# VHH binders against Putative metal-dependent hydrolase OB0413, part 7

Target 1, 173 residues: Putative metal-dependent hydrolase OB0413, of Oceanobacillus iheyensis (q8et50)
Amino acid sequence: MDVRFPIGKLQVPEKVTIEDIHEWLKQIETYTNRLGETVNSLNDEELSKTYREGSWDIRQLVHHIADSQLNMYQRLKLALTDESPTVPAFDQEKWAIQPDTNLPVETSIKMLEGINERIVSLGYRLTEEQLDQSFVHQINGEISVASKVAKLAWHEEHHLAHIKIALSNNSGS
Below, E stands for the ipSAE of ESMFold2; O stands for the ipSAE of OpenDDE; V2 stands for 0.75 times the mean of E and O plus 0.25 times the DockQ between their complexes.

## First folded at step 2 (VHH)

Design a12a (from a12 with S31D; framework vhh_7aqx_2; at its last look DockQ between E and O 0.04; V2 from the best seeds 0.00; counts 0 for: pae E 17.9 > 2, off the site)
Fold by OpenDDE, look of step 2:
Structure a12a (fold): chain B 173 residues (1-173), chain A 123 residues (1-123)
Amino acid sequence: as target 1 above (173 residues)
Amino acid sequence: QVQLQESGGGLVQAGGSLRLSCTTSGFTFSDYAFSWFRQAPGEEREFVGAISWSGDSTDYADSVKGRFTISRDNAKNTFYLQMNSLKTEDTAVYYCAAHGSLYRYDESLYDYWGQGTQVTVSS
């Protein structure tokens, strides 16, 4: 198994169906609880573990998950309210080294609780037409609502898998 | 605006060497970590290697470890991929990418990408 992509890369069907959306939303809906069960009892030593040398530690990963969901949720909202709006890049690395990333992981868990709940609520109400709405990433180009929902689900699972791998390791960063 | 441009690709015989360059503009080069990715026909894009913002740390995919080396020149806003002992399976489009202060293995985290350069290794 490639620890860099423990669940594989994001796969988005050429034509995303409402059923696909619902499957992804189910993942998002349960994610925060699954993440919490994984990290809430961890001590500082454990939170400092990495899934690979040079990677973020578990603490950083949790905060990053929240940062990413925040940004992607915002972009999802923009795609639904505006006509193909252009969005700036999100510098995950610079965000990851800000002082707030030293806070307890519970802070980001709380963020995820709210963000994911709102994503799920919004997602279950998406129409077929809305799935084709999009925003334009300044570098990466057009991204559909459908693709974004897929990313929202995948990205959380992706990093949860990293966290679990890290916990199986013996050393921290 | 941000720009990443690969160069140095081409056709080379197995066992040969190539050096790819990625010239960047539109951002503070020294603040970023850099990575190389590649995508062979019919395959997923895969991580090749990365270098930290300081240049003090590098990492490579197992498939290229010991053969490929990444370096950076802050004065030139350019980083490189030295590819030695090339194999036919190294044939791919090679992409350079910019990240934040640390390199990452997840391509989805990279916001800035080059257009790619073709590397073909013949038997």
Scores: ipSAE 0.008, ipTM 0.224, lowest interface PAE 9.6, mean pLDDT 90
Fold by ESMFold2, look of step 2:
Structure a12a (fold): chain B 173 residues (1-173), chain A 123 residues (1-123)
Amino acid sequence: as target 1 above (173 residues)
Amino acid sequence: QVQLQESGGGLVQAGGSLRLSCTTSGFTFSDYAFSWFRQAPGEEREFVGAISWSGDSTDYADSVKGRFTISRDNAKNTFYLQMNSLKTEDTAVYYCAAHGSLYRYDESLYDYWGQGTQVTVSS
């Protein structure tokens, strides 16, 4: 197993169907509960474990998942509401060391409850035409609504796998 | 620590082909859009082409459209520039660059650059 990509890299079909979207939304719909079941009872020593040498620890990973879902949810709505919108920079390393990331992981679980419910509700109402909508930057390229939904599901599962590896005492192998 | 390294440059005859590679490490490859730039001696660095983070979209400078193709291989953390029908005007140092995740403003914070690889097209 490659511990950097325990569930593999994101793969998006060339033609994304509404059925593909619904499968990804099913993953998002159950995710917050599954993450909470994994991390809500961990003590500080357990939360300090890493999945490989030099990686973020579990506490950082949980807060990162919430930060990433928040940013990607905003992108999803902007792609659906604006023509070719631009978005501000997101430096995940600097975000991960802000003082609010020292809060209990439960704070990010609470964020995810609301954010993922909103993503799922919005996602089930997407039409095939909307799947091809995107935002475009002349230098950075475009990101479709379809690809965004795939990323929303995959990114959460990717980091849950990292958390489980860290808990199994494979921290930074 | 983010690293980008170009390879595949060299000397080629006009009309020929060359494939550049940009191998990456130190970041989540699928979260980045990638671009190629080039700089001829005494000129400003110019955009060549870009590929979106998903790989679904590409964009090219007019001077290379139809001749150059950008692709990415997520399994190898590598993206490529296939250059066909090369002209002497394509002679330059070619740089690969990675652009930040979802945000395109403040590109300097997320815009990682390789060291460059020389492409020389002779007549």
Scores: ipSAE 0.000, ipTM 0.098, lowest interface PAE 17.9, mean pLDDT 81
ESMFold2 (binder alone), look of step 2: mean pLDDT 80; pTM 0.805

Design b2a (from b2 with S33D; framework vhh_rezetamig_d1; at its last look DockQ between E and O 0.21; V2 from the best seeds 0.00; counts 0 for: pae E 11.6 > 2, grease 27.6 > 24.2, SAP .699 > .668, off the site)
Fold by OpenDDE, look of step 2:
Structure b2a (fold): chain B 173 residues (1-173), chain A 123 residues (1-123)
Amino acid sequence: as target 1 above (173 residues)
Amino acid sequence: QLQLQESGPGLVKPSETLSLTCTVSGGSISSGDYYWGWIRQPPGKGLEWIGHIYYSGSTYYNPSLENRVTISVDTSKNQFSLKLSSVTAADTAVYYCAREGYDILTGYYFDYRGQGTLVTVSS
């Protein structure tokens, strides 16, 4: 077992269907509420808990989730509007230690509310043809719209699971 | 301060088994949730990932080497080892043990690595 992947690694079907997309969008649609239910009542001590030695604490994870969704949403938009655009990577480690990550988690939850809502709206209108559109990640290469939607859903669940594990632990940052 | 150190013979004959051990100090293999891996760099070539092991014993190997590679861990000694069977000249390289983290964007990375040990395959 690898505690770093509490829900397993991302699995994208070889042929993504609209039904698959809708399933992922349903996860995204409800995610912010589920996250909020998990972290809104936490005190500072709890927010400082980690799911493993050396990992980000819950506060950092929440902010990171927002950072990641922001970037992935942007890339999704680019894939839909441009012809296979190249997108730069962002350094999540450097982002995670910026001063804004010390803000209350509510700030990032507010971001997620808006971003996820827009993702869901956009996602439900995707055509089969659009699923095959793509962008080129500077490091990871070509990524399809279909794959990106999968990752948008998986990534949030992935870190929510981390948060829940952290809450069950006694370790802090 | 976490430190990794490779140890083992620097010379191996063709068809024999290359054996290396990585000793970890300054931290426990089982205390952190990382993979512990081996990588190598042949002369004039880039780094090649060999495989890794979790403290529980779960392994994953490079498919190109899978049939010849065995990685093991001894948590009591805070060590993990590499065995590469049926070596040829192509296996000559500087071998590194490393602690592997995971980045959602870039995949696995090595945040700590040994100084490396040269293993030459020669008759």
Scores: ipSAE 0.021, ipTM 0.362, lowest interface PAE 5.3, mean pLDDT 91
Fold by ESMFold2, look of step 2:
Structure b2a (fold): chain B 173 residues (1-173), chain A 123 residues (1-123)
Amino acid sequence: as target 1 above (173 residues)
Amino acid sequence: QLQLQESGPGLVKPSETLSLTCTVSGGSISSGDYYWGWIRQPPGKGLEWIGHIYYSGSTYYNPSLENRVTISVDTSKNQFSLKLSSVTAADTAVYYCAREGYDILTGYYFDYRGQGTLVTVSS
């Protein structure tokens, strides 16, 4: 297993079906509770564990999950409201060391409760036309609304797997 | 604070190999959370991504360049390098090394970039 991609890289079908969308929304809908069950009772020593040498620790991963869902939710709405919007990059490393990342992980769990509920509500109401709407990244090309729903679900599961690997490690190795 | 600095010859003859090194300070290439890449900007044109490398040696290159590009890493020196073979005047550009993160919505993105170094291919 490559610990950088413990559940593999994201795989999105060329043609996304409504059943695909609903499956991903079910993952998102249950995620915040599953993350909370994994991390809400951890002490500071446990939160300091890493899934590999030099990686973020569990506290950083939880706050990163919330930051990433926030940014991806914004990009989803931009794709639905603008014609081919350009999206800014964000510096995940600098975000992860801002002072608010020292808050209890419960603050990011609260944030995710609202964001994921909004994503699920939007997702169940997407039309077939909206699934094909997109934004353009200067280097990576078009990214569709349909693929964003897949990515929203995958990224959360990706980092939950990192957290579980870190919890199984004795000293972050 | 993380800093990236390009070094290498500013003048390369046609058909020869362009070779650049990026030295990373204020951070570690082997931390494993990022990719290390090269981009360039030819005169009067936009940025062109060349490729990147992970600290383990795994690479991905721009398909338009991949037959001529080699990117390598030396974690013990905290450096990574670019070789571009068989250059022509079209390869004249400002070359930047960069740290790349991954965003699941947009893919790879640059968050730190060197000052850039002009490489001229003399015809």
Scores: ipSAE 0.000, ipTM 0.182, lowest interface PAE 11.6, mean pLDDT 82
ESMFold2 (binder alone), look of step 2: mean pLDDT 87; pTM 0.871

Design b2b (from b2 with H52E; framework vhh_rezetamig_d1; at its last look DockQ between E and O 0.08; V2 from the best seeds 0.00; counts 0 for: pae E 12.1 > 2, grease 28.9 > 24.2, SAP .685 > .668, off the site)
Fold by ESMFold2, look of step 2:
Structure b2b (fold): chain B 173 residues (1-173), chain A 123 residues (1-123)
Amino acid sequence: as target 1 above (173 residues)
Amino acid sequence: QLQLQESGPGLVKPSETLSLTCTVSGGSISSGSYYWGWIRQPPGKGLEWIGEIYYSGSTYYNPSLENRVTISVDTSKNQFSLKLSSVTAADTAVYYCAREGYDILTGYYFDYRGQGTLVTVSS
């Protein structure tokens, strides 16, 4: 297993259907509870575990998941409300070292509760025409609403797998 | 555990086509998690990425080589291959096949690499 891609790279169908969207939304819909079940009872030593040398630890991963969902949700709404707006790159390394990432992981779980609920509600109401609306990423170019919903689901699952790998060495305390 | 092994002629004449095969053992080339690539190292120089293929047949090539390179996959034999046409002495190098993964912190990286095979282009 490649611990850097425990669930593989993101794969988006050439033609994304509403049924594809709904499958991804089902993952997002249950995600915040599944993340909370995994991390809410961890102590500071457990939260400091990493899935490989040099990687972020579990605390950093939980906050990163929330930061990423926030940024991607904003981009999703911009694509739906503006004509192909340009968005800046998200510097996840600089975001991960801001002082608010010292807060308990519960703060990011609370963020995700609201953000993921809003994503799911919005997503189930997307039309086929809206799936092709887009935004322009400063570095990656044009990205569709459809692709963004796929990444919203994949990115969360990707990092939950990292958290579980980091915990696999956790035996009692 | 996972092993990649290059095979093919070690000597190729100028203007001909260099052809190499990579055999994968201890793992499946049909995994949706990985790309399968070719890299080379000319004598005294650094590594140069040639290109890669996904098991479904999708390819991505180094732009400087893309007019001369073809990478293909045979999932039934757990193999992928490289063809580099119109070779010159500048194509003399150690050629490696490799598995490529992705990490959000470091980007794409090769986690397994073959032992390498020297290909000399000489008349």
Scores: ipSAE 0.000, ipTM 0.143, lowest interface PAE 12.1, mean pLDDT 83
Fold by OpenDDE, look of step 2:
Structure b2b (fold): chain B 173 residues (1-173), chain A 123 residues (1-123)
Amino acid sequence: as target 1 above (173 residues)
Amino acid sequence: QLQLQESGPGLVKPSETLSLTCTVSGGSISSGSYYWGWIRQPPGKGLEWIGEIYYSGSTYYNPSLENRVTISVDTSKNQFSLKLSSVTAADTAVYYCAREGYDILTGYYFDYRGQGTLVTVSS
């Protein structure tokens, strides 16, 4: 198994359907609870575990998941309200070492509860026309609303899988 | 400025071992939390991940190549190497050494890589 992509790379259909969107939204809808069940009972030693050497530990991953959902949610909103807006990149590496990432994981779980709830609410109301709306990422180029919803779901699952791998390991950061 | 350069034979006979070295300049392999790896592109095909190594020596390989691949690192020389055993014509490709990066959209990717070196497997 490639620990970099424990659930594989994201596969976005060439033509995303509303059914695809709903499947991703179902993942997002249940994610925070699944994450909480995985990390809420962990002690500091466990939270310091990594899924591979040099990677972020579980604590950092949880905060990163929240940071990522925040940014991607914002970009989704911009794509829906503006005409192909350009959005800046954020440096996840620099974000991951800010002082707030030393807080208990509960702070980020609370963020995810609200953000994911809003994403799900918004997502279930997307029209087919809106799926084709897009924003322009400063580095990665044009990204459609459909693709972004896929990313919002995949990214959370991706890192949850990392967390589970970390928990199965004995190494810490 | 970080630079990577591949070196090694461009011709390898079938059943022999392909051996390449990557020399890194403008930065230390031991600095930061980066993995250093190898990728290849066969003619007419897409990029294939071979494997990567951490400065401590921890390695991760493509499962399809794992039994034939060995990647090593020499921090004193700021180099890392690839060995691919029992080569066949299917191993003919342009080989790149690269540094692994990460972003939320693509996941793990290579943010720096060498110019590449063609390795042809032929008798």
Scores: ipSAE 0.571, ipTM 0.817, lowest interface PAE 0.8, mean pLDDT 94
ESMFold2 (binder alone), look of step 2: mean pLDDT 85; pTM 0.854

## First folded at step 4 (VHH)

Design f10 (from a12 with D56G S101Y Y103S; framework vhh_7aqx_2)
Fold by ESMFold2-Fast, scan of step 4:
Structure f10 (fold): chain B 173 residues (1-173), chain A 123 residues (1-123)
Amino acid sequence: as target 1 above (173 residues)
Amino acid sequence: QVQLQESGGGLVQAGGSLRLSCTTSGFTFSSYAFSWFRQAPGEEREFVGAISWSGGSTDYADSVKGRFTISRDNAKNTFYLQMNSLKTEDTAVYYCAAHGYLSRYDESLYDYWGQGTQVTVSS
């Protein structure tokens, strides 16, 4: 197992279908419940666990998941409402250490409930033509709507896997 | 209290068929993808097949592809493994498991596991 990429790196099919989109939307739709079942009963000691030395702890991972979904949701809507707009980046390391990341994980679970419901609703109404709409990221270049929906699903599962690895550690440190 | 319970295992002759069921309780069935694993005596546990949250995607180990079919019934909180053209090499304890990802990966990343059901295929 590569602990940095436990489910593998994001791979988007060359030809994304509406069926692919719907499968990813089902992953996103079920995610907040599965994340909550994993983290809602954890105490502070458990929330301080890491999946590797020097990584974010579980609390930081939960808040990061919400921060990333929010940013990606905004970019998705910008791609759909403008012609290849340039979108802002965010410094995820600096976001992870802001004072609001000291709040209970429940705060980010609540955010994800609303954000993912909106993503899923938007996503089920996407047309084949809209899949090719795009935005421009300063580092990654042009990103399609189809690719962004894939990343929305993959990124959530990627970090849930990190949380599960952290919880499975038996060393006690 | 989360529970996954396998049923449908047993003894069958080579070339025969069995249908395994995994009935679940204690969590939201529709929020999970499901997999079957198996473990033969003295061997490592290996992936057999998986089905996505929607049932729209399935994945199989090369050794069972074309012979086994995984399916789910959300109304019954149950998922299945239809095993056809059974071989003596299919003899193993079969485990059902719930996860958040369709692709096979490390067993430690799965949320819930069944207790296992024995399948014995005689020559």
Scores: ipSAE 0.012, ipTM 0.419, lowest interface PAE 8.3, mean pLDDT 87

Design f11 (from a12 with D56G S101Y L102R; framework vhh_7aqx_2)
Fold by ESMFold2-Fast, scan of step 4:
Structure f11 (fold): chain B 173 residues (1-173), chain A 123 residues (1-123)
Amino acid sequence: as target 1 above (173 residues)
Amino acid sequence: QVQLQESGGGLVQAGGSLRLSCTTSGFTFSSYAFSWFRQAPGEEREFVGAISWSGGSTDYADSVKGRFTISRDNAKNTFYLQMNSLKTEDTAVYYCAAHGYRYRYDESLYDYWGQGTQVTVSS
C-alpha cells in the first residue's frame, strides 16, 4: 500500500453530477464524528505517533485537517460570490508548526463541527450552474466549485487514513 | 460496545445459493460504508464486495461479479451478501467490515470487523 496516498489520489469525474456532490457531502457530514471516534481517547504518547518517518504526528494531522477545511471553505465561498477570484496559497508546513497547533485536538474538532456543517448546508443548495464557477489558485491554476467539493471530502478521508495507519504502528516512525 | 455479527453461513452444494447477513450495533450505521471479505484455509484475506453509505455504489471482486450482490437496510442496521451460483472455490470464512469512507481494499483502514462465518461449498 502507498502510505502517502492510502485511499488513492483525488480523482474528479469529467462530468460531476448533483448526485456526486450529495455523496461527497454525506462524507463531510459524518466526518467530524468519525474523526472524534478515532482520536478522542488518545493520550499524548499516541498523539505523537506518525504514519511514516518524517511525517506529521496525529496531533499535527488533526490540526492540519481543520486548517485545510477552513482554507478550502473560504475559497469555495469566494468562487460562489466573485468572478473567478485569485486566492492565495497557504503554506501547510509552516502552518503546522505555529504555536496554536500545540493545542489539544479538541480545539480542531470544534472548528470542524462548525466548518463542515456550513459546507454541507451550502453544498446541498448548489445548482448545476454553480458547479462550474471557479477560483484561481496562485500555484495550481483554475479550480471549479465541483472539484473543490470533491477535494473537501477526499482530503478529510486522506488524512483520517494517515491517522489510522499511525495508530496501527507499534511505535512512532 | 461495537458489534458486527455475521449469520447465514453453512454448507451448500455447488450451484446453490446462500445469503449472508451482517447485523450491527454500537455506531451510527448510516455513517458507514460496508464490505465483505473472505479467507480460505492457508490463504490471505481477500476483498469480495462493497456498498457505499447511500447504497448507490457497489463494487465486486472479479471472481464474484455477476454471482454475488451486496445490499444494505438502514432501518435494520443490517447489510447482506446474496451469493448465487456458488463454486467450491467460494469456500471460505466470510467477514463483514465497516469503513467510515468509501470502500477500500486495504483491510487496515476498516474501522470495525465481524468475527466471521464459515461457508462451505461441496461438489
Scores: ipSAE 0.018, ipTM 0.439, lowest interface PAE 7.9, mean pLDDT 88

Design f12 (from a12 with D56G S101F L102K; framework vhh_7aqx_2; at its last look DockQ between E and O 0.01; V2 from the best seeds 0.00; counts 0 for: pae E 17.7 > 2, off the site)
Fold by ESMFold2, look of step 5:
Structure f12 (fold): chain B 173 residues (1-173), chain A 123 residues (1-123)
Amino acid sequence: as target 1 above (173 residues)
Amino acid sequence: QVQLQESGGGLVQAGGSLRLSCTTSGFTFSSYAFSWFRQAPGEEREFVGAISWSGGSTDYADSVKGRFTISRDNAKNTFYLQMNSLKTEDTAVYYCAAHGFKYRYDESLYDYWGQGTQVTVSS
């Protein structure tokens, strides 16, 4: 198993259907609770564990999940309200060292509760035509609404898998 | 097997109080947010109130705000609806529902439902 991609890399079908979207939304719908089940009772020693040498620890991963969902949700709304707007990249390494990332993981779980609820509500109202609307990422180029919904679901699961690997490891570095 | 079971319904005089319970099994109670819905005869099911998985956030329909209180007890795998100052308009079958997040409306977004308990408010 490649611990960098424990659930594999994101695979988006060439043609994304509304049924595909709804399956991903179901994953997002239950995610925040599943993350909380995994991390809410962890002590500081456990939260300092890593899934591989040099990786973020569990505390950093939880805050990163929230930062990523926030950024991606904003991009979804921009794609739906503007014509292919350009959006900035975010430097996740610099975000991960801001002082607010030292807060308890519960703060990001509260944040995710609201953001994921909004994503699911928005997502269930998407039409086939809206799936092809897009935004332009400053670095990655044009990204469709369909692809972004896939990423929203996959990215959270990807990092939950990292957290679970870290909890299973004998090392905390 | 996931199960939600409502209890505590019955007949009560207007101005009175009832406390409904929703007992759960088959999932991790502390991982879910919960809502109450109600359906009067001949009406569509309507949202009553919701409580987050931690209990730190609640929301209520305007028609019950200030009269109803939702709470949860994770040790008993149970959440509650305290109904005070009951009106005849509160007569309905009350349903509990569980979801990954709080959703105020749109019944199709809830993962699990109870069977309902009748509340009848007499004038």
Scores: ipSAE 0.000, ipTM 0.111, lowest interface PAE 17.7, mean pLDDT 83
Fold by OpenDDE, look of step 5:
Structure f12 (fold): chain B 173 residues (1-173), chain A 123 residues (1-123)
Amino acid sequence: as target 1 above (173 residues)
Amino acid sequence: QVQLQESGGGLVQAGGSLRLSCTTSGFTFSSYAFSWFRQAPGEEREFVGAISWSGGSTDYADSVKGRFTISRDNAKNTFYLQMNSLKTEDTAVYYCAAHGFKYRYDESLYDYWGQGTQVTVSS
């Protein structure tokens, strides 16, 4: 298994259904609790563990998850309110080494609680027509609302799996 | 059905230039960002450069910055790697790649890959 993609790459059906959306939303809805259960009791040594050589440590991953959800949620809302808006790139590598990433992981978990709750609320109300709305990412191109919801769910699970792998390792960063 | 095919590789003298092409099919070219990677014998595959979906942004590894340029032609579903001032250490198999969701230097995040083309720079 490739530890870089412990749950596989994101797979978005050609035609995303409301049922698909609901499944992803269920993942998002429970994610923060699952993440909290995984990281809230960790000490500094454990938080410094990495899932692979050269990767972010668990602390950075948690903060990144929040950063990513924040950006993706904002883009999701733009796609729903504007007509194919162009959105700037999010440099996750630079964000991950900012001073705020040294804060306790609880800070980002609090962010995720609110963001995920709003995503879920918004997501359950999406119409089929809205699933086809989109934004244009400055680097990655056009992304549909449907694809974005998929990404919002997958990305959290993706990094949670990284965290779990890191915890199974004996070495820190 | 998705395909990426590199071309333009070969033998070139140090200080020379070479232009690689990556022709794609099976997906919406204009919606993807593209990258070049390379792998030298006994070394890990490394990021060379990337170009955004619009072509308005590019990024390069420090080792090739100022010498290599990436461009794209949406009408031809092809993107390119112009390599100038080539060095012997540029010798490698060069791979083109496509991604549609997340831009990173990590090769694992790319959706599709070409088969590679050999570039050999002689002294």
Scores: ipSAE 0.015, ipTM 0.293, lowest interface PAE 7.9, mean pLDDT 89
Fold by ESMFold2-Fast, scan of step 4:
Structure f12 (fold): chain B 173 residues (1-173), chain A 123 residues (1-123)
Amino acid sequence: as target 1 above (173 residues)
Amino acid sequence: QVQLQESGGGLVQAGGSLRLSCTTSGFTFSSYAFSWFRQAPGEEREFVGAISWSGGSTDYADSVKGRFTISRDNAKNTFYLQMNSLKTEDTAVYYCAAHGFKYRYDESLYDYWGQGTQVTVSS
């Protein structure tokens, strides 16, 4: 298993269907419960585990999931409400070391509950025409609404897999 | 706390049918996708079939496609494997599993496993 990409890299079909969108939305809809069932009972020692040497620990991964979901949700709404707007990049490594990352994981679980409910509600009302609307990322270029919904689902599962690997490692200290 | 319990296994004649059930408790059933695996004597565990979180998507191993059907019942916290046109090579211990991912991910990433139920298909 490639521990950096345990579920593989994001692959978006050339033609995304409404059925694809709806399956990704079901993943997103169920995600916060699955994440919570994985992390809510963990103590500080367990939350300090990593999936590989030098990686983020579980606490950092949970906060990163919320940070990324928030940023992607905002970009999704900007793509739907403006004509191909340019959006700033965010430095994930610098965000992960800010002092709010030391808060209990429950803070980010609460954030994800609200963010994912809003994403899912918005997502189920997307039309085929809206799937082709886009935004321009300063580093990654033009990104469609369809591709962003795929990324929203994949990114959450990607880091939940990292958390599961970290929990299984038993490579203490 | 968390439990997955298989039932419905047993002895059946080739060409016959069985329905396996996996009853679950201790987690939010509607938040998970589910899979069936099997392991024949002396062989590695292999994927049999999967059903998505919505129930709108299913996936099957080539060896069982067209003969087996996976389904879920969220109201009963149970999912099923309907096995038709059984062959002697379907003889195995069948395991149910819950996972947080769609379809055929590595076994180490599955959240919960049942203890297995024996299916024996006689010639």
Scores: ipSAE 0.433, ipTM 0.750, lowest interface PAE 2.5, mean pLDDT 90
ESMFold2 (binder alone), look of step 5: mean pLDDT 79; pTM 0.806

